# Ledger of designs, part 3: VHH binders against Phosphatase IMPL1, chloroplastic (IMPL1)

Target 1, 311 residues: Phosphatase IMPL1, chloroplastic (IMPL1), of Arabidopsis thaliana (Mouse-ear cress) (q94f00)
Amino acid sequence: VLSEVSDQTRYPRIGAKTTGTISPAHLLEVVELAAKTGAEVVMEAVNKPRNITYKGLSDLVTDTDKASEAAILEVVKKNFSDHLILGEEGGIIGDSSSDYLWCIDPLDGTTNFAHGYPSFAVSVGVLYRGNPAAASVVEFVGGPMCWNTRTFSATAGGGALCNGQKIHVSKTDAVERALLITGFGYEHDDAWSTNMELFKEFTDVSRGVRRLGAAAVDMCHVALGIAESYWEYRLKPWDMAAGVLIVEEAGGAVTRMDGGKFSVFDRSVLVSNGVLHPKLLERIAPATENLKSKGIDFSLWFKPEDYHTEL

## First folded at step 4 (VHH)

Design a20 (from h05 with Y104R; framework vhh_8h63_2)
Fold by ESMFold2-Fast, scan of step 4:
Structure a20 (fold): chain B 311 residues (1-311), chain A 119 residues (1-119)
Amino acid sequence: as target 1 above (311 residues)
Amino acid sequence: ELQLVESGGGLVQAGGSLTVSCAASGFTVSSNYMGWSRQAPGKERELVAGIYSGGSTYYADTVKGRFTISRDNAKNTLYLQMNSLKPEDTAMYYCARDYSKGWRPFDYWGQGTQVTVSG
């Protein structure tokens, strides 16, 4: 545990207990290089002309996503040719017998990127036997006329960094003093409706709930201590793999939204500063159990067929 | 402009097979993540199969080993081959393009094709 405000013994840690034959330092070096290389592609695109129609803007997003993913894949393959890779745009690539699975989101917050709104990121995580081992997220800040980046990283058991400095979750111990974050998928079903109700309830009792639109950024803001919690239903492995490790290594807590032990292949995540985690679960866990009773599927998803896990 | 048209649904006996197809226009199937979701009466929509732009596939555990997703790039068409059908597979089957998560105006769903499995 890096931070005294985090009660890691209350909730099982998700970070890998070992990284096998590859050192945490070596994984960190490559995950940081991969995320930086993708971010350089995205940075080249932030000031490109926006076309007069959404069609032209869609092409910019797609081209940037694909170019960023290609750049990240090149770094990973050059360093670890036999590792398995799960990317949003490319799918599953490489050796299914590998213990190492790279989860890549080459551009998280595509709507924000399309509009020039300063909340999007490149996210790269690597799992060892299903458990997060190392992570880096490059967040885009500032916006038009003043774009810059902020780099987050972590290794399992190694703590979390932002721009080379150790970070930790906030010490806020009351929901009424908390700034919370959530997100919504584009499918308007019972999970969406339930989370809208949670958004309303938590807005009434907290300092406010933000909907920024990039899961990796949202989790890094919890790790940095500028927000107390983030939760969302129906996130995919590439949405979560890096951010959850960064939160946990900053002293935060990570569970499913029913309070159960989290894996990156789960369909819900609740991250927090730890001390608020039980108070958040008082409302979130019953709402999630009610969704299960209504037939919402929370089984594992997007786990590569032959990928061996210790979950 | 953009169009997804499903076809090939119908009534089939348990243990039988059926292929549903999705013809796309206005965009390229091979350049997007494409999926097949289903919705049974009284249940929420479930993603059963997906294919990434790079050609890798995903299957829900309920259909793994029985269903196969594929695409024909020349015809710009997505397919779902369904084998060893069970009454539990009865649902409306939808084809979808996942261009960008959270960017719903650019995400398209077909109108669906009904698959009914009798036992």
Scores: ipSAE 0.000, ipTM 0.354, lowest interface PAE 10.8, mean pLDDT 87

Design a23 (from h05 with D98S P105G; framework vhh_8h63_2)
Fold by ESMFold2-Fast, scan of step 4:
Structure a23 (fold): chain B 311 residues (1-311), chain A 119 residues (1-119)
Amino acid sequence: as target 1 above (311 residues)
Amino acid sequence: ELQLVESGGGLVQAGGSLTVSCAASGFTVSSNYMGWSRQAPGKERELVAGIYSGGSTYYADTVKGRFTISRDNAKNTLYLQMNSLKPEDTAMYYCARSYSKGWYGFDYWGQGTQVTVSG
């Protein structure tokens, strides 16, 4: 359900309207430090030998993910010892009475990292009462023999930056001129089948659809204006919390795939350059409603018990 | 060969308790993120509980306070203790392993064990 409509902004903003007693600038300093610190751990691991056995690759991914997470947690706890932290797969640390929830993905795009494919990131977002307040994503680019990083950041109401430069979504106003992005989960259910159909349809009518394999990177590419939209079913809060704020602050639109108001605890996301959002929803929203009719669960998930939200 | 074998399902009365188990072979449970998911007819598969290699746990809001995930490293076995069962908990319960805790998710699944709660 659309809660507000205007000529410039047709969809409700998701960013926090206030950050309480901690300033947006202070939250930004800490999310940037946290993401940078995690990225330094990941960068040390990008050129480590890739053991081709399942356990060897699994150990490298798990060890790197855990070391990155530990480094990020140390930064957050040193600065805000009483804040609530949500890591990958719903791991919760800290006081659930906190208004501040840190959503941390210490290694987004683990399959890409395992293969040395240059599309993975460290993603750190902080919510205030359920709404994104500040975000940073460190994207890994280049790949073997030329690894480098690109840093994205945003605060609610403060705009979005890439390597210290202001960024804005594209002005592309027709789907036939758009470059789109999507992703797929591991479960081959009705949601997967539906999104494969959307992928086929949009590939035929646009300039192409990419499947890069890291949600935070994909959303940052929309914010940067090098792609027009990204959508995916079944993303978790740590997959989305930073990227959605960066898109919104770059001038983009963020909704559920049924067009309703988005929360990081929702099971679908559609981000776009704004101007294409209604055209994308014409195709995506009916498909998503059909999934609800088939019994696919789109209720909120991974929201910590007792965490107070103003959704 | 990697294998996950669930057992312990059955019929239980509302308000009752049941423990399901998952015996793993070909890999070490304590070295991986492990989880329990469930799927009721006409519903999406839902992650119910998870345990990180370090021992931290996750629970879906629908089961938090009622279900407990644990592991026995010596037996290489994962458990889900289910208390205060509701008819809505009726589902096929699957044990799963993940090398990736985030985006990609679980990469190996068991065959499942049926839990039916009468009310």
Scores: ipSAE 0.000, ipTM 0.292, lowest interface PAE 10.3, mean pLDDT 87

Design a25 (from h05 with Y33H D98G; framework vhh_8h63_2)
Fold by ESMFold2-Fast, scan of step 4:
Structure a25 (fold): chain B 311 residues (1-311), chain A 119 residues (1-119)
Amino acid sequence: as target 1 above (311 residues)
Amino acid sequence: ELQLVESGGGLVQAGGSLTVSCAASGFTVSSNHMGWSRQAPGKERELVAGIYSGGSTYYADTVKGRFTISRDNAKNTLYLQMNSLKPEDTAMYYCARGYSKGWYPFDYWGQGTQVTVSG
């Protein structure tokens, strides 16, 4: 499997080298159940009435997000009562001394969900000592009148699956033949402006750049081989923890946007099919270094204070 | 456990100033999108100010130039400095933690603090 190959040009693997006392198969079983349980809550909400006002859409989205999170938390706590859980915006639940940290996004792509646009997901990742150990993403497809789901999963060293079938990144070896994806945060700072410039530049030299609005979906599309790369500034651990493992286990590469070694606590991610990674970094890494020189903060964030990490 | 506790509201005369504060526990204000919304009786809740985790701020047109949002990371506290207050600023003011995933960014609210501006 490409993701396991050691090579002088291969980027450092991010997946956990061991899962400690809990087997990868057991972690996979629970992460899949957790993601599926959250997705069932979201599916019940996809056809609920939408009042297109700030208040009405917020209530539907936040109610669905909270209900999905509660359902996921129940599954995790029932199976691993002593594990640490990173809730949205840095809330910590459970045993702070645990080696296992669950990073949960109960509804990724909330704007898409609010509008019934078919690009949102439930994303559940579990880290062992800071490194992704197992992951599942349930993607919502079809849209109004034909909602369905597609389930992605991976364990560190175990490869990646979509609906039970092994998946691999594309073999596309030229940017000119690539379909690329990016995303944008709500803060319109120098990172936002820089990524708009990257969007324009890559649109001109590739087959196109998509902005779909759900990071976990975007990463799963790279893993599935239907897009060649995804990059974004200022993602949080729950946005990335599952998707990055699924990409790596499908044979892809994962780095920071400066080309450095990635952790889920970093503020930028570049995922790709591997073979295009150096070509993408030729443009992306200098832009990212320029942002550092402008004072944009790329220090680690949302890492729980008591959570111990190692490689 | 997550908690937001607003304080500093009260009665103030038109043209006056008031600072409301919001003490957070269970999370870090510097790592989150934070904001202030207000609601007058019989009216929709209005987002008046926000501060992103990176420090960028935004203001509703109704308060721009008069209100300033800030945070004290050491105290884990969010502030809204309100200057040149008008009777139409009378409302219950709510501190909110960001729901950073969407264009309607708040899902955790405090109990609110009442601001009354006399004309």
Scores: ipSAE 0.029, ipTM 0.493, lowest interface PAE 6.8, mean pLDDT 87

Design a27 (from h05 with G50Y D98S; framework vhh_8h63_2)
Fold by ESMFold2-Fast, scan of step 4:
Structure a27 (fold): chain B 311 residues (1-311), chain A 119 residues (1-119)
Amino acid sequence: as target 1 above (311 residues)
Amino acid sequence: ELQLVESGGGLVQAGGSLTVSCAASGFTVSSNYMGWSRQAPGKERELVAYIYSGGSTYYADTVKGRFTISRDNAKNTLYLQMNSLKPEDTAMYYCARSYSKGWYPFDYWGQGTQVTVSG
């Protein structure tokens, strides 16, 4: 599958070139309000008692997820009643003829939330004709006794912000000086096994690899410049839509794990600070091609059937 | 106590249909992420179908258009309707529940039900 691997050191931009009839500033105002509103629901739940039984803890997670999604949906629908929404909990809602698709993760890092571990987020992205147009991620930090948030945002071509301040990816130019991040899918198949081997290999050659458990947080940490790269197989659109735009607008690079042009409907993502991207692909792209030869499917998924894209 | 019990597997001729069922107890099927995975001898375990709490579904390309995942809330049961069965569909079929968003492993699995397609 060599034809899917880019030979260029400069990677295609994924952000929307236009947002149509709705301004980037207006989209940004609504994604920020939506993410903030969901985060307020989550914040009310961070100090709720954790039951000693697994069922009680699972119910808290599920209830919080659903309440956060409902709050986000209300904001989006009140502002754009005719837009299409893809929510992790509710699936596809709204007008499939819309050029605007909202990708909502109302609680990214549910296991971390369940344990009170400070690595989870609310993530809201909006696509215009398949391409990220605006994004906001509210990250939960501190943990028990000191919960707080920081807010990430971006518009296509507008740059990336954290708590209102411009952010940029790191300038680290060697893997040996890099802090890397990865995550793992739900099935323990060849993709899982391959990524465990990549985790081991990159741990040996870098400053370390983290497995933090929230894709939106992981991508925002790359955008902030406190990690150099994040990669993962088998991510869904709501896992990626906001974070990939924030990375790109902070000056980072975004591709598939085979080096090909990324779409939020792809099943793999590699984000980095840009300068390390070719060096990371030297190890990751052959591993991904080998998975294709073993029959692992990397076709687009979770794209609404009637949604118009210019991917 | 959480439990998943699969049933409905068996021997079926190529081109035939079969429905496998998964009875859940201790939690509500309609309120959770539920899936069907399969594993054939010599193959990797494959996610076949997935249903979100809100009812949205996913199907693997190998089965899309032939298989349908559904639930009966009154019976608290998950179903996989399999049509136009092929010998390649021969596998042990597992029902699973997850309370999280894909990257966290399924937290409950059934024992599986064997489906054998002959031609």
Scores: ipSAE 0.012, ipTM 0.362, lowest interface PAE 8.8, mean pLDDT 86

Design a29 (from a28 with Y34M L57Y; framework vhh_podentamig1)
Fold by ESMFold2-Fast, scan of step 4:
Structure a29 (fold): chain B 311 residues (1-311), chain A 118 residues (1-118)
Amino acid sequence: as target 1 above (311 residues)
Amino acid sequence: EVQLVESGGGLVQPGRSLTLSCAASGFTVSSNYMGWYRQAPGKQRELVAAIYSGSTYYADSVKGRFTISRDNAKNSIYLQMNSLRPEDTALYYCARGYSKGWYPFDYWGQGTQVTVSS
C-alpha cells in the first residue's frame, strides 16, 4: 500500500455512486441515442439560410431547437416512459416522483448556430437522485462547407470517451501556460461585471481566455485536454448536467466558483484539469464571496419541486 | 399561435404594492420557463424574476420585495411587487423562456407600464 502525500487535496466527486435499478451502461446507450438523434435534426438545419436581427431569435434557431428537443424527448420517453425530463425549450415532462431526471439542451450555443460559427452542441445528461449518472454531448465542428460532429460520453465511475476513445484532462501545472475558457450571460449585473474583471485578470496571467459561447462544448474541451479550465456564473442545469460528468470522468475537478461541492442546480461552475484548480480558486473564490456580500443569490435553482435529491 | 398579455400596471406612490398579471395562450405556462423583464427609459432590458417547475429566480434589486407565481389552471403568471421604489419605474414584459442567444426568451408580451412617483 502506497503512503499518501501529506498535502494531498481532492475535490468531492459529483457523479452518482449508484444508478438504482437501471445499469450505467443502459443509461449510456439511451443518452447517446438521444443526443445523436437531436444532432441529426441540427445537422439537417446547419446550411439553411439565416436572418439575424437585433430583436429576438431567428425562426430557424427556435424551430431547430424545438425539433431537436422533440426528437430527444421521443427517444427518452420510448425507452423510459416513467422518467422525469427537464428540457430547456419544453419545460418539465413526466413523473415527478422518478429518481431519474434527464437534463437536455437540444441546441447549446444558439448564437453560434445562428451565425454558422462552429461551436455548438446537443447535450443530454441523466441524473440519479440529483447526481449525474450518464452523459453525452454531440459537438458540431468544421463550419460552413465542412460540417462534422464529435461525440463525447461518460458514465459515473466509467470514464470519459470521445468518438469511442478514452480521454483525459491536460497535465498543465501552471496558469501562465494555460488556455482558459469563460462565458457571459445576457444579464449585465454584478456577476457579469465581476466575470469581466476575472476575464481581464486571467488574460494577463495565462496564455489566453476564450469566449466560445457554448457551455457544453467548453466543458468537453477541458475533458479532451485542449483547454485547462472553464468557469461561468448563472448556468442552468441543462447547460451543465452532461459536461460536468464528462470533465470529472476525464480526471478533472468540478466545484462551485466559491470552491464548494457542486450540484447541477448550483448557479456557478468551475471545471479544470484538477492540477490548476487550487490556483484558479485563489482568484475566483474571493470574487465569488464578494458577490455574495453584495447580495447576489447563489441558492439552488431549476430543481423540480417534487424531485428527490441526495445533495 | 403564442400570445402573452400583461396587465396590472399603473401609477403608484413609493412604498405601495402592485400585482402584474400575464395571460398566456397557444401554449401552457407549466411546460415553459416563464419570466418578467423590465426596461426603464434609456436602459437595457433586464430579467427581474423567473419561474420554472417550482424554482424561482430574482434579480438582486428586487429580491425580498417581488414574488413570481403561476396559476396553471388559469394559464397565467403573476408578479407581486411590494415596497415599490422610484427606480422600479419601467415597462414590464412577460416572456416565455428559451434562455439562449441574444435574448433568453422567444416570445414577449407588449408590456405594462409601472410608474412609481410621488
Scores: ipSAE 0.012, ipTM 0.367, lowest interface PAE 8.8, mean pLDDT 86

Design a31 (from a30 with R35S S59Y; framework vhh_3k1k_2)
Fold by ESMFold2-Fast, scan of step 4:
Structure a31 (fold): chain B 311 residues (1-311), chain A 120 residues (1-120)
Amino acid sequence: as target 1 above (311 residues)
Amino acid sequence: QVQLVESGGALVQPGGSLRLSCAASGFTVSSNYMSWYRQAPGKEREWVAGIYSGSGSTYYEDSVKGRFTISRDDARNTVYLQMNSLKPEDTAVYYCARGYSKGWYPFDYWGQGTQVTVSS
């Protein structure tokens, strides 16, 4: 159920209006179990030796990612054998005629994990007909000698939780008082250089811009109210599916970086506390339109063949 | 032991075509997401194309859409990248990979790479 006031209707909500035959509570139970099960695998690996060899470090990251994905897949398949799953390591698994698509990132922030830097997560979202229905992100905090986790969750229309407590976006209403977050892909193309210019501009006019390196964590920090916005080009569905629902259910706004209605299959995301969203778009939307004029494709991507969406 | 062996890289003229091959051992390509990456001088490795398990759905980076085609031969356990209308900007070492690269670290599931040079 959606009870939107007039100011909140400025940007279309992205969460599913219905979850079909499976209740939001049941989807939440499974998405949270899946994320926590993957996080148990990752936690076993956080204190393993690092940087002894380049190949050894690469093996640790790959093995951990793969083991986490396998653990998450087992939970999803055991509970919903006919659902469709999109995971980075395994690709597309299951029945493309399913209305339910699970978007799994078994280890978001792999560079941070490799270094033992405390900004990485397990992210699991489930979509109903292309729209986020339920989500959980297990964030790793503390770092070496004090590792711990924080669990975020949300259902469409149900609000957002952190460790069982309701969370809400900040009320900060001026960019000059905002802490912002962005990220950069590894391809140094026109989108990368455009976002470097946005980073420079926003660093000058805000309290600072962070580049932490885990999209799901970044979005959860906006939902928690400890940052005001996150934006990035070239994110994949598994990077975004859980975090965007958690932001929206915490009272935030979610759009493409051109201000258009967001889908997890879009190539850009802007999340914010809502109040700052129009102010951020005044700078971000023209830059994004300029990328389109240069021939950069912002059409939907990574949508499984024959997956039915109501986007 | 997972191994990927790329072949087919060559010097070609602009507008030319080339097919790269990736022979896999130690796992089954049809059961996994397979991808091609490239690395041009001075740049990070970038994802170029991917093919998913099951239906075999294919996805491409913007700069190669309509010019490159990824495919697989399940009987030969091999992945291909057909490159048409080659441009000097396509000059790079091309790598076959299982899954996506995540960050600065090359994963064990990458091959040694094959050099593609598009002259003038």
Scores: ipSAE 0.000, ipTM 0.293, lowest interface PAE 10.5, mean pLDDT 86

Design b02 (from w03 with S100G G101W; framework vhh_7w1s_2)
Fold by ESMFold2-Fast, scan of step 4:
Structure b02 (fold): chain B 311 residues (1-311), chain A 117 residues (1-117)
Amino acid sequence: as target 1 above (311 residues)
Amino acid sequence: QLQLVESGGGLVQAGGSMRLSCAASGSIFSYAMGWHRQAPGKQRELVAKISGGSTAYDDSVKGRFTISRDNTKNTVYLQMNSLKVEDTAVYYCAAYTYRGWYEYDYWGQGTQVTVSS
C-alpha cells in the first residue's frame, strides 16, 4: 500500500532494520532515562556562577560535563552491563564485541552552556551493528531567568516525538524560503575554509544561515520543522548518533555531504527536510569532492576496532 | 586529568631513524593526538596529528615521519625516518578534546631529539 509516491525516500535509510534481542521500545525507555538523568545534572548547574578564562573552559563546564556523563553511564550500565559505550572524553567502556554501541554527548554546546546562551543539550543514541536504533535529546531553552527543556526521541521505524507529540520536517521546497544551519570545527584547514564559502553562498540565496553551536539541537530543529537543513564537516559519532535518527524518523533525509550513504562514523553530515536535499547537494557535493581531490581524508573515524557493523 | 609522558628521544646521526612514544594515564580513543616540536629560537609547530585513524603531517616531514596509535596501550608513536639536522627540537605529545568553542590541550613535558651531521 502506497499512500504517496513521496513516502518512498530517495536516499538510503540509516536506521537499524532490526534491534536484535532487545526491542526498540526497551532501547527507547533506557535512552530516554539516560538523557533525562544527564539533563537533570545539567539543569542543577545552569544558574551556577561561571568563571570563563582566556586559557580555557571554566570548572563549572568541566564539572557539569563529567557529572552528566557519569549519570548517563550509570543508567546505561545498570540496564545493559555488556553494551559498548563511546563517550566524548571517557572514551570506550564495556564489551567491544557487543552489537550495541551507545554514543553519549553529556553536554552538547559547551560554549553556549558556559555563557548561559540557551542552545545546548544532552544527547544519547544507541546503535545496533553500526546503525541508529534509538535516540533521545534533551534540549535546554529559555536561558537565564526562564530555563526549561524539551525532549526529543525516536526509534528506527517508530517515528520521532517532541514532548510526546509526533513531529515532522517542514515542507519548504525552495532554498530562497529556507532557514539553514551549519557549524564549524576549530581547525582552520581546507574543510573549514570550504564551509565558510558554503556559508557565504547559502546566506546569499536563503532566508539565512544560523551557527547555533550545538549539533544535536541543530538536527532536532530540522526534525521539528523550524529549520530546513543542517550540515557540518568533521562531527564525531557522539555529535550525530541521536540527531540523525530523530531527523530521519521525522521524515527528513540524511547523507554525507557528498550525497553518499551516511553512517555516524562518517566525517560529514547533511540533514534536511528531504525535498530540499537535492538542491543543497548541487552546491555542497562538488565542494566536498574538491576536498577529497586535495587529499582530505573522509574515511570512517572513531569506530571501535572490534565493533561489528552492517554499514 | 590526563597525563602524557614522552620517551624515545636522544642523539641520532643524520639519515638515521628514531621512534618516540607517548604514554597516557588513561584512554586516548576519543582524543585527537599530536606531536609538536620546538627548535631553539623558533615557535612550537605541529608535526603530526592523528584523530580516529586519520593522519595529518606538516609538509617538512611528509614521507619521512609516521604517526600511529595503540588504543589498547593508550600510547601514541612518532616514527621518524631519514632524519635531518633541522629536525633537532624538543618534541611534545599533545591530546586534544573538542568541547564547544575550545580544545583541551594536554601536553607532555617534551623529549629532546638531536640530529648530528
Scores: ipSAE 0.011, ipTM 0.471, lowest interface PAE 8.9, mean pLDDT 87

Design b03 (from w03 with Y102S E103W; framework vhh_7w1s_2)
Fold by ESMFold2-Fast, scan of step 4:
Structure b03 (fold): chain B 311 residues (1-311), chain A 117 residues (1-117)
Amino acid sequence: as target 1 above (311 residues)
Amino acid sequence: QLQLVESGGGLVQAGGSMRLSCAASGSIFSYAMGWHRQAPGKQRELVAKISGGSTAYDDSVKGRFTISRDNTKNTVYLQMNSLKVEDTAVYYCAAYTYRSGSWYDYWGQGTQVTVSS
């Protein structure tokens, strides 16, 4: 059964309704500068020799991740010295009384980066009272011999851009015509097994499911309209904060995988072009409810202690 | 570059309790933390793991062992109750970092736990 109406308006928007004393334009300027600065560090490292020993690859990834994070932190601290920062490597830094929380992933897609596979990104998002306010993602494309970048950005209520041009999600209205994306965590538990079953089922009924390995890239591809949906269990705030705003501002829908209202601190995300969202939830939501009955924990995580939210 | 140092091991009687501590040289907030053990003549096995707020335990220790973390002290604990002779092993602290489907692990040097009958 087809619906003649868009279901995009059925899901609560997650973007901040206000950004307080700092304008959305000013937040965007700093988010873009931070992501660009981190990306410059990563670009310097893309052509470094890949030592095939475990230690050599781990050192390159760790050194690049730390250098990118340091560069991003310097930009944020120079512009907003009293803001709270949450980074994958550095944990929580700054003033816990701040309404502004910066969620930084200095190198999303580290396995891809380690192998020189062209699907990784620098992702910077800023929340206002728990809600995404501004975002930028710098995607690495091309790969060995032809590295380049593509820059995504958004502000809450301001729309989404790719390399300065407005972008919008696809209008694909049937799963059988959709290109879908998912990812898998390290733990081989019930959530992993359930998502493998979803991957198999959706591969059979759609044009295909991709496993690219960088959450921020995956969400930006939905926003750009070159894929219809992305879902994954157990993403952390730095994996999601920028990408979810970019999808929403491109006209997409964002929920938890049980269909509930999403926050950056939730442990599941489903993003889509909006039109397909109800059809995807028909299968994904029951699977997610079944995981809760098996004891998988979906409570909020990595929310800084004393950080005030309007969730 | 993260260094892990275990403490709290030693000799304990069957039925007793022991708490192991693992102190990290830096922030553990973004890490999953775990305890592994290696008994004489066996391979190293995962005992308990904590990632964010979620915990997982090997079936042999469920209900007896509890893993916890203190991110402000960069320390992970393993509370071991109702100890059995078969719990005798060298216990290793491990830190795992997850980056877009990848993992990297850091290991402590281990601490001996001996449970006598």
Scores: ipSAE 0.000, ipTM 0.382, lowest interface PAE 11.2, mean pLDDT 88

